# VHH binders against Sulfurtransferase TUM1 (TUM1), part 27

Target 1, 304 residues: Sulfurtransferase TUM1 (TUM1), of Saccharomyces cerevisiae (q08686)
Amino acid sequence: MPLFDLISPKAFVKLVASEKVHRIVPVDATWYLPSWKLDNKVDFLTKPRIPNSIFFDIDAISDKKSPYPHMFPTKKVFDDAMSNLGVQKDDILVVYDRVGNFSSPRCAWTLGVMGHPKVYLLNNFNQYREFKYPLDSSKVAAFSPYPKSHYESSESFQDKEIVDYEEMFQLVKSGELAKKFNAFDARSLGRFEGTEPEPRSDIPSGHIPGTQPLPYGSLLDPETKTYPEAGEAIHATLEKALKDFHCTLDPSKPTICSCGTGVSGVIIKTALELAGVPNVRLYDGSWTEWVLKSGPEWIAENRD
Short names: E, the ipSAE of ESMFold2; O, the ipSAE of OpenDDE; V2, 0.75 times the mean of E and O plus 0.25 times the DockQ between their complexes.

## First folded at step 16 (VHH; framework vhh_6fv0_2)

Design d3 (from w1 with T50S; at its last look DockQ between E and O 0.92; V2 from the best seeds 0.84)
Fold by OpenDDE, look of step 16:
Structure d3 (fold): chain B 304 residues (1-304), chain A 120 residues (1-120)
Amino acid sequence: as target 1 above (304 residues)
Amino acid sequence: QVQLQESGGGLVQPGGSLRLSCAASGFTFSTYWMYWVRQAPEKGLEWVSSISSSGSETYYKDSVKGRFTVSRDNAKNTLYLQMNSLKPEDAAQYYCAAGFEDYWQFSEYRGQGTQVTVSS
């Protein structure tokens, strides 16, 4: 039971043209690396967007009480945000970002975990623009064209989808992570191995003991940043990545994905699920939380 | 002052080889992803190859896979592109660029380019 489905730009355009019952709401979930010095809110308000888009701020719609970034939002924060954006429970949400399957998977996943019934991940906005599909180039002053709603999430799949620090730490401490799970890190191989720096200067690179590297770029088309849409194709992509990075995936084991702050981990989680891998969860706090909460003895380098 | 200076371009026959270099200065080269991009006459800028900060990851445009090899020497602050089996469609101005993650369109720096011509 996937929490969201992939949709091609072509299929999305067809959906918009043919859907007569549900409102289709594009969701701009653009998030930029701080190093890019870009403003996703300004871009939403001033740059061409998919018509009728709303803006989903993954920074704002997070657990603000957590000292770690991009932590899964509370029900209240999420419901309030969705209400302010005027989202309805019966809306079909189509999530995209201006980077290319960068932060949009995280948004789609968040929506799914919070039980929104119909969520699509656009694969992807770069291709959508390339194909010159309809864009709204008007300047807007609001993050939604819709009146405020009363959005209330009715169910949550957090237990099913999220691994917290305590669980992760116990798995690592006991040695069970590597034995009983497929654990993959979406960060660059260099960061994983400790040869590249983290975006945060106050955090060392390296990896969680028992994890394997699966850089998210290896699971996307390097040019278009799209997911392979065919099951056989994504499976082949995954197999190649596993081989290239000397990793193993046991289909009989549950899988845990992580990254730096919980964003790109969802990229590889999505790819794994598209490839048919069952029981994939996300360690939400990921490397940032791990490093800040764990001692240096829990930081591995190289390939363990 | 940030500088990226490409070199190594030239005229070659189809099937020939060139090795491009990009000398970087003015920024911490070893912390940046590096990219090769190119622009042919009357065409837009297109991505060719990416290499991670440490060089542990490399990615290529499909049309150049098996023919082009990207590499870097962080000690020398230099990016390379070995181009073998060159085709007429490879002719372009080649640029090196620097940025974060494998998203060249968000590159922070880009050089002036070096011309590659492929003609019999």
Scores: ipSAE 0.899, ipTM 0.947, lowest interface PAE 0.5, mean pLDDT 96
Fold by ESMFold2, look of step 16:
Structure d3 (fold): chain B 304 residues (1-304), chain A 120 residues (1-120)
Amino acid sequence: as target 1 above (304 residues)
Amino acid sequence: QVQLQESGGGLVQPGGSLRLSCAASGFTFSTYWMYWVRQAPEKGLEWVSSISSSGSETYYKDSVKGRFTVSRDNAKNTLYLQMNSLKPEDAAQYYCAAGFEDYWQFSEYRGQGTQVTVSS
């Protein structure tokens, strides 16, 4: 049921060696926090990349009508971007990022929601480099080595994958979010509790009432930033995180994930889906949209 | 001027304990994640632990989990590493570093280090 599959660096290299019918296109979906003072476009052009990579710009491939960052792209924005990158529908897309399962889950998810048939999430580029698998170290001037194509996405699965602000607000206002959903926030615990600042100075910290803290770092290996790939390992990781952060997960309830701007929320959405949790959606606008639209009455702190 | 100054290193026998400190100045300490990283001779930098800005999250390399405890005092702008049950494999130059989120490799600042030596 997941819109994309996890692939280890070893399995990816074997796939490249064995696939004879379809083009394999690695996708650099690197996005950096502004505070890291790094440039993802410069890094794609100048630093080693998986051979034949394209660059998927999460900032640019977003809804242009929204004032909020990283909102899910319209069909036109998405199709134009994929066409400009030269992507074909029968390409096998393998998504990675230079941070390590940070922004690449968002990109893999976006591709799947827009109906691209075969998408992998590399678990992960840090390990790929550590294992010394092939890299292209050339400097390039373009974000794709392919000629432009005519990409047309299939029917979008947005209705099944995304919670918008209006739905989220009604769930909070009615008390249903707390009562009938598993609702998780992927931001750090301090940001959730209101004790650490948000990266943007105009955004206060705190959380959406009815959400539980599930910091995304708790669901990845803290050193390698990899997902556990064995089913029992992911269940053990999830159980430990729920215990550590005093959270509950009722498998009979639908699940909503959120974060700061809709990027890191997909990190925990992916982990939950790997663990077999059904019906997991993303509140795309996340904390930034919530705070700016709802105001201070609708901000919870600590564990309230 | 930003400064991170480690102290508390030294020579200890296997099974012994040390407490490292990192005094920070020149930046708003309470908004930064802090890290401990170490480097043995002719080895690369190795992550040891991370602590969130408020201290609410801590993470450890598997080989030190249960033996080392990272903490911070934001009122004193100081990061700590309590190291118990030290092993010869823990001998290294220990650095504190500051950055954002649990990604030590993107740290903005790093100190000069303090030497930890473990020998019989």
Scores: ipSAE 0.722, ipTM 0.884, lowest interface PAE 1.5, mean pLDDT 92
ESMFold2 (binder alone), look of step 16: mean pLDDT 86; pTM 0.865

Design d4 (from w1 with S30K; at its last look DockQ between E and O 0.94; V2 from the best seeds 0.86)
Fold by ESMFold2, look of step 16:
Structure d4 (fold): chain B 304 residues (1-304), chain A 120 residues (1-120)
Amino acid sequence: as target 1 above (304 residues)
Amino acid sequence: QVQLQESGGGLVQPGGSLRLSCAASGFTFKTYWMYWVRQAPEKGLEWVSTISSSGSETYYKDSVKGRFTVSRDNAKNTLYLQMNSLKPEDAAQYYCAAGFEDYWQFSEYRGQGTQVTVSS
């Protein structure tokens, strides 16, 4: 059940041309892995963007009280950020990133969980550029072209969408995660198995006991980084990925997705929801929180 | 000094095979995801294949799937591309590249390339 809809580049351009009532606000939610050595803020200010874009900073718009990266923001942090960006509740938000459905699903999901009424995920900016749709190539000095607004989120679906550490730990400790849930890890297979390093040198690789590997790259087109948009293509993609990684999906069980820090887990959560999988939640703290809080006794390296 | 050196290109007839190699030095090869990309004359770079750092994940452009096989030997710091059933549209300069995750466009290192020509 995604809290947002996909929109193709062609449909987006048509929407821009036809929408007469509500402001359409494209949202650059680019986040880069540290190892890519790129600067998302500089790129927003200096590289081509969809006209009238704002920049949603996933690092900054997070729970300030948590020592872990990318934890879901508090209401105050979220409302202040949206206000400073000039977002209004009746804006149609169209989220994209410069990587290709990497961080933008996390942003679209965050907006939906906080109750923003109309959110699209652009599928995707790479295709938008490939098709030569309009871009603003000007250098800008601000992360929003809009005056400050008074944004106040009135609803939150966090309880329905997020698994926290305490719940996750009890499910693992009791053995119930493996028995009663579909639990998927969006990280690469090698990181899951402990044969490839984590991006952070102080974090060992391995996985949460009871999870199954479902690398996020297997659920996107490997060239375009797009989600399959036809219903048969979505199901075929998921079926192939489950077979390739020897995973099971029992539709009668609830589902939990995780990853490294709660960003790429939304990539697979979105794909599962597009395929009609109900009751999909994200373990927001993911591998980084798990390892740092639980310690080495709770690290698995082989299939559970 | 980082170096990626491709080899194994050449002239082959349609339906033939080639095996490309990419010898890596100057960085910790086993921690990098590797890519093959290609460029035909007067065309942009085109992604061909990706392999994860351990070799546990491989991804292919649809038009080469089933015909090309990417592999790596981390003990030898070498990336390979086995190309079977070659077609005229496969003719290009082939480059290996190194980076992280399946996003070749953010690769940190790229080789000088090796030419593959397909003609009868």
Scores: ipSAE 0.782, ipTM 0.903, lowest interface PAE 1.2, mean pLDDT 93
Fold by OpenDDE, look of step 16:
Structure d4 (fold): chain B 304 residues (1-304), chain A 120 residues (1-120)
Amino acid sequence: as target 1 above (304 residues)
Amino acid sequence: QVQLQESGGGLVQPGGSLRLSCAASGFTFKTYWMYWVRQAPEKGLEWVSTISSSGSETYYKDSVKGRFTVSRDNAKNTLYLQMNSLKPEDAAQYYCAAGFEDYWQFSEYRGQGTQVTVSS
């Protein structure tokens, strides 16, 4: 069962027009690379947004006790955040970001893992704007137009969805990762191969032994950054990517996705699931956690 | 001082070819993704192509796929765009830009451009 569903801008507009029972709450989950020198909070407050949007800060809504960024939040952190944003359990949440399927998949996934009943991933805000669909251009002072609520998550699919470091390490150490899993890294091929630097200068590039490169850009439309909406189309896109990067996917094996910090890994996870790939999980800590916790002997380069 | 300087533009007939170059200086070229963008008269800026820092990934606008080839020489701090089978609709001012990841709209640097004209 998918934790969230893809929704086109056109379908979203129709949903807003036709839904009479549930409140539809757009969720701006914009996150920027630090190198872009942009402020996602300022942008939410001052730039055009989907009407009635709330802001979901993936930096703030994370495990702050972890030394690694973007780690999956605790129940308390998540529930408090949702409550402060005034989210209700029966809300239909429609997640988007201002980059284009960049951080919004992570947000949608987080919401789904925490058991929110109805979550959509807008595919995507760039197209939504391009089609001149309704925007609120007003300046706001708060990250939500709604009064605070009492949000309590009742379900968690963390075990099903997340691979932690210990599990990942054991799989790698035993050789079982490459043998029994499809393991894909969403980072750039250069970072994977160790030929491009990481955004963090204090860690090397390379990859987890046993993983294969599947750059997230290869699974999105390079111009619109949209997912192919048809299953056949996304499947074709996946097959092309696998071929282009000389990777293999065994449908009989479970799949583990990773990236730098757990954000873009969800991009490819989503694509794989849309393509019909079952049993896809995320190594949440991804490369950053791996390289900081593992010795240099556990860093592979090139295509090894 | 950061500089991106495009060259290689000119007038060609439909079906002709041009090779654009972008000379970069003032920043660590090899750590940046590079983009080609273009702007035709009375049109907005549009994305043409992206190449990753190492050159291992390339992406193209559908309308130029199969005709244009982006490449880079990090040793020379130079970006290239080989344009074959040029069409009138390819006529534009072409710019090179530098940034991070495959998101040209967030590019940090952009050149002054070189003019490409396609006419019989």
Scores: ipSAE 0.882, ipTM 0.939, lowest interface PAE 0.6, mean pLDDT 95
ESMFold2 (binder alone), look of step 16: mean pLDDT 86; pTM 0.867

Design d5 (from w1 with S107T; at its last look DockQ between E and O 0.81; V2 from the best seeds 0.00; counts 0 for: pae O 5.7 > 2)
Fold by ESMFold2, look of step 16:
Structure d5 (fold): chain B 304 residues (1-304), chain A 120 residues (1-120)
Amino acid sequence: as target 1 above (304 residues)
Amino acid sequence: QVQLQESGGGLVQPGGSLRLSCAASGFTFSTYWMYWVRQAPEKGLEWVSTISSSGSETYYKDSVKGRFTVSRDNAKNTLYLQMNSLKPEDAAQYYCAAGFEDYWQFTEYRGQGTQVTVSS
């Protein structure tokens, strides 16, 4: 099951009103596609936010030794970032983004993998605003209202949560990915098939051989971008998406999710886990790492 | 200059049909996701439908699902919305918009709109 829980906007405001022991820290984890031409840091500083929010910069809080974007951060990078944001281990973290369950699942997952005890994913900030819950509209100059802390992550669940390139390549090369795994790609169907371009012009579209297309939009409400929270609703949503995209899901097999750079893959990973699918891991490097490391002979197109 | 021009609006009886068109120029239409959004008087902007750049994915607001069909012709740089079984609550100014991916609020271009009126 996921390393974090969903919380509705209504339940979140009730939590804020009732929690008297632990600090509740909302976490703006907004990341925008480059093509959207928006600035997440400027938006945090200048646009309304949930009161007392910190800003978690997914681009900056990543493995700086890797040439690929958004790779899972090292312990040092993560601990330094959490310390600079003033986060304490007993804080209740409530993660959101300004897009709608786009980058915030990645952040909530990162916090959980690094062992933060209590993490919620707000389902979601769009609905929070629609319901007119409290916002802080002041302009600020810092990414956290808290003094620096001394954050030390003590456990990591990376081995249970992440597939790296070498494992992924061996699974593809041996044919075992298609045979032994449920492997899903969260990118749009056109990018998966090779009929729509990747956001980066130097990267071809297509997919990792043995993966199945499960576009992330198919697992969220198309208007509100919320996860279905009722058990029968999430199962119905998943079954419809699997049928629409001609995918199979064998519950006896382990599952691997991927996407472009390891952000939107967590959107579908979260939905699968809400539906009760066990043993779901993320191929963190995803399409970008795959293409650049493996080369064109390992690109599949259409329905391979 | 970038231009999105909607057409095909008008007055229709409840249960009737209209087909909206959106002619695009000044940008590479085939690389953009397209959206239909609408605005009723004294209401906010409301998402109606999304279509991916190749046309391979389509999404609809629940209240129009089964009644409206979005499509595109990339050779003609044109977006369409077939609107069947129209209801009074569908009356609005309809806009086409262009952007990227399945998030309609992040549009780069939006048209001037075409009015759809549903009589009593």
Scores: ipSAE 0.663, ipTM 0.862, lowest interface PAE 1.9, mean pLDDT 92
Fold by OpenDDE, look of step 16:
Structure d5 (fold): chain B 304 residues (1-304), chain A 120 residues (1-120)
Amino acid sequence: as target 1 above (304 residues)
Amino acid sequence: QVQLQESGGGLVQPGGSLRLSCAASGFTFSTYWMYWVRQAPEKGLEWVSTISSSGSETYYKDSVKGRFTVSRDNAKNTLYLQMNSLKPEDAAQYYCAAGFEDYWQFTEYRGQGTQVTVSS
């Protein structure tokens, strides 16, 4: 069972018009790379948004005690955040971001892992705007229009969905990662190969030994940044990407996705799952944690 | 100060070719993904092509696939767009833009553009 479902802008509008039982809550999960010098909070408060949106801050709703960014939040942090945003367990959450499908998959996944019953990933806000569907252009002073709630997550699928550093390291050290898993890195090919710099100047580029490059851009429409919605189309996109990057996917093996900090890894994870690939997990700490915790002998370059 | 200067535009007949250039300065060119965008009369800006910082990845608008080729010379801080088999619908002001990662963020860093006209 998928943790969330993809929904087109058209279907979303229909849902809003037809749903009479559950509250539909759009979730702006916009996040920008620091180098973009954009402010996702300001954008939420001042720029057009889907009506009745709340803002889900993936920086704030994380394990802040971790030295690594965007680590999966504790139950308390998550529940408090959801409560402050006024979210209810029976809400239908529809996640989007202003980039397209950049940080919204991570948010949707987080919500799903924490057991929220009904989560959609909007595919995507750019298309939603292009089709001139309803927007709220008012300036707001709060990240939610709803009163505070008492949100308590009842389920967690962390064990099923997340690979931690220790597990990842053991797999790499033993050689089992490459042998027993499909391991994909969502970062750019250049970063993967060590020919492009990381966004962080203090860490080298390269890749985890045993991983394969699967840049997340290769799995989205390069113009619209949408997922192919049809299963066959997604599958074709995946197959093409695998071919283009000279990668292999064994459907009999479990799959582990990673990236820089655990954000874009969920983009490719989502694509793989949409394509019907079973048993896909995320190495949450991804390259940043790997590099900072592992010695130089555990950094691969080029193609292995 | 970030500066981008496009050149190479002109008037060509349908089926003709042009090579656009973009000279970049004021930032570390080799660390940025670069983009070509265009604006036709009475139309908004539209994405045309993207190239990764090292040039290892390239992406194209569907309508230009197979006809346009993006490339870059990081040593010269220059971005290129080879346009072959030009069509009337390709006529536009072409701009280069800079961003990080493959999501085009060209609202902040864009040159003055170069005009491409396609007419028989």
Scores: ipSAE 0.020, ipTM 0.414, lowest interface PAE 5.7, mean pLDDT 90
ESMFold2 (binder alone), look of step 16: mean pLDDT 86; pTM 0.863

Design d6 (from w1 with S53Q S56T F100Y; at its last look DockQ between E and O 0.88; V2 from the best seeds 0.84)
Fold by OpenDDE, look of step 16:
Structure d6 (fold): chain B 304 residues (1-304), chain A 120 residues (1-120)
Amino acid sequence: as target 1 above (304 residues)
Amino acid sequence: QVQLQESGGGLVQPGGSLRLSCAASGFTFSTYWMYWVRQAPEKGLEWVSTISQSGTETYYKDSVKGRFTVSRDNAKNTLYLQMNSLKPEDAAQYYCAAGYEDYWQFSEYRGQGTQVTVSS
């Protein structure tokens, strides 16, 4: 069902030790906020990493023809990137980031949507390091230790997983979004309500009419940034978040997640799915696309 | 020049209360997430609490939930931590930190700290 599975650091170490058929390839999908002034590529090349890691650049592996950031990549861009990284279809990919379930969910989701058979989301690299599990501290000059491969996606779940702008707009315009869907925004509550600024100064804050706030921080451990691993625990976390933010989730309705640019939306999408919520999709363009394409009359503030 | 200055620490008995303050200057305080972190002797830095830019989101370490309350006054560029029902294990140097987004480990700024001691 899920496009990827959660794996604890402990389980990951066991997997590496016991797997004898498939190659296990850790995937560093680190992405930093621009405001952090960090370089994810430099960090991959120079800082300790999980042994045998490849680097998955969510900025580079995107639809570059789109004016919006982090848009889902074309098949060609994705396949070329995977080939250059030397990935094979039968590899077990274990995705992580140096922030903690920040961009790694997006990467894992992307891999899954493109039909890679076995994908794990490490939960998470912070804990992996905390537990002093093996790291490669060597400096490398390439984003992969593997020779180039011929990677070709065999299937795509884009239709099932992604809501595009046109669909989203029609749902909002018709009033069907609020009526027929659970629509959640992963951005901060302040941004949602229009009281905090967007990271981009050229766009206003606020929210898509018919959406509800579900800040991604409310679904992760605030210290370790891990997902609750037990179904009951993540469900309880979700229920608490819904209550805290005065939101509702109708299990009979499909769910659409969004955020600023499509990254943290996958964080909450993942949490919802872990909690057993079926039929969860992502509005990929999210707030950035919405604001830039829609008129001011389609920007809501406060709470609907 | 960016500055975070903590105050309000001191010696209290178990069960006592303290209110920490953090005065911020040199940056746009209201655009930053704020964090409280602490470091006890011979222990590493640990996260205590986070508050969003507008204060509409707050998060707490499990061990301090129900006892500590984080708040902020953006007009005064000040962060607060009300600490009630203090325990010996709460004793530490408490630091105010500022950063972007809900990731305390990537704080941009951090103060010099204020000492909290809990002893009978």
Scores: ipSAE 0.912, ipTM 0.954, lowest interface PAE 0.5, mean pLDDT 96
Fold by ESMFold2, look of step 16:
Structure d6 (fold): chain B 304 residues (1-304), chain A 120 residues (1-120)
Amino acid sequence: as target 1 above (304 residues)
Amino acid sequence: QVQLQESGGGLVQPGGSLRLSCAASGFTFSTYWMYWVRQAPEKGLEWVSTISQSGTETYYKDSVKGRFTVSRDNAKNTLYLQMNSLKPEDAAQYYCAAGYEDYWQFSEYRGQGTQVTVSS
């Protein structure tokens, strides 16, 4: 049972026109890299958006007691955020971002893990705009057009979807990660190898021992930032990426994805799942948590 | 002052080759992803190619793949685009740009461009 489904801009417009029972709530989940010097909240309020959108702030909707960024939110943080946005359990949520399948996979995944019944990932807003589908160009003063609701998530799939630090560390220490898992890192190859700096100056580059590099850009169309939707197209894209980065994927093994802080890892997790790879989990703390908790003796460089 | 200066454009027959250069100054070149984008008359900007900070990842628009090669020399603060098998459709003003990750639309810096003309 997938936690969310992919929906094309054309299929989304048809859904809006045909759905007469449930609210369709587009979700702007835009997150920008700090280096881009952009403001996602200002952009939601002042730039064109899909009509009736709410804004899901992945920075704010995170575990606030953790020292690491973007850690999966607690039930209280999540429920309060959904309530403040006016989301109802029977809403059809359609998640997008202004970058192009960058942060929106993380948001769609979060909604699904917390048990929201019907979630789509728009593939993608860049194409929606390119096709000139309807936009609301008005300036707004609020992050939701809906009155506050009483949202309460009742079930979470965190145990099935997330690898925590302790599990990850034991897999690395025992050598089992390399032997029994497909483990992929969505960060750029240079950061993986230790030859290019991490965005934070206090974080060394390198990788978790036993992981393989699978930069997230290799699994999206480089121009449109879309997932390939046809079965042969996604398989061809995955095969090419594995070959280009000298990676192996054994379909009989479980898979763990990671990245810098748990956002872009969901980009490759989604692509793998579209290609039919089973049992794909995210190491949520990713590189930042790993290096800060484990220390330099647990940093690998180059390909080993 | 930050500066990106493109050069190497010109007039070429279909099937010919050109090599564009982009000289960078005023910022730490090696910490930026670099892009080539182009603009034909009365058209919007069109992405052509992306290269990561150390050159370990390269990405190309489908229509130029196999014909164009992006490269960089971080010791000389220079970005290159080798364009082979040029077609009339490649004629445009070519700009280099600098940013982070493979998202040229969020580039922080862009040059003034160099003109590529391909005669039919």
Scores: ipSAE 0.748, ipTM 0.894, lowest interface PAE 1.4, mean pLDDT 93
ESMFold2 (binder alone), look of step 16: mean pLDDT 85; pTM 0.861

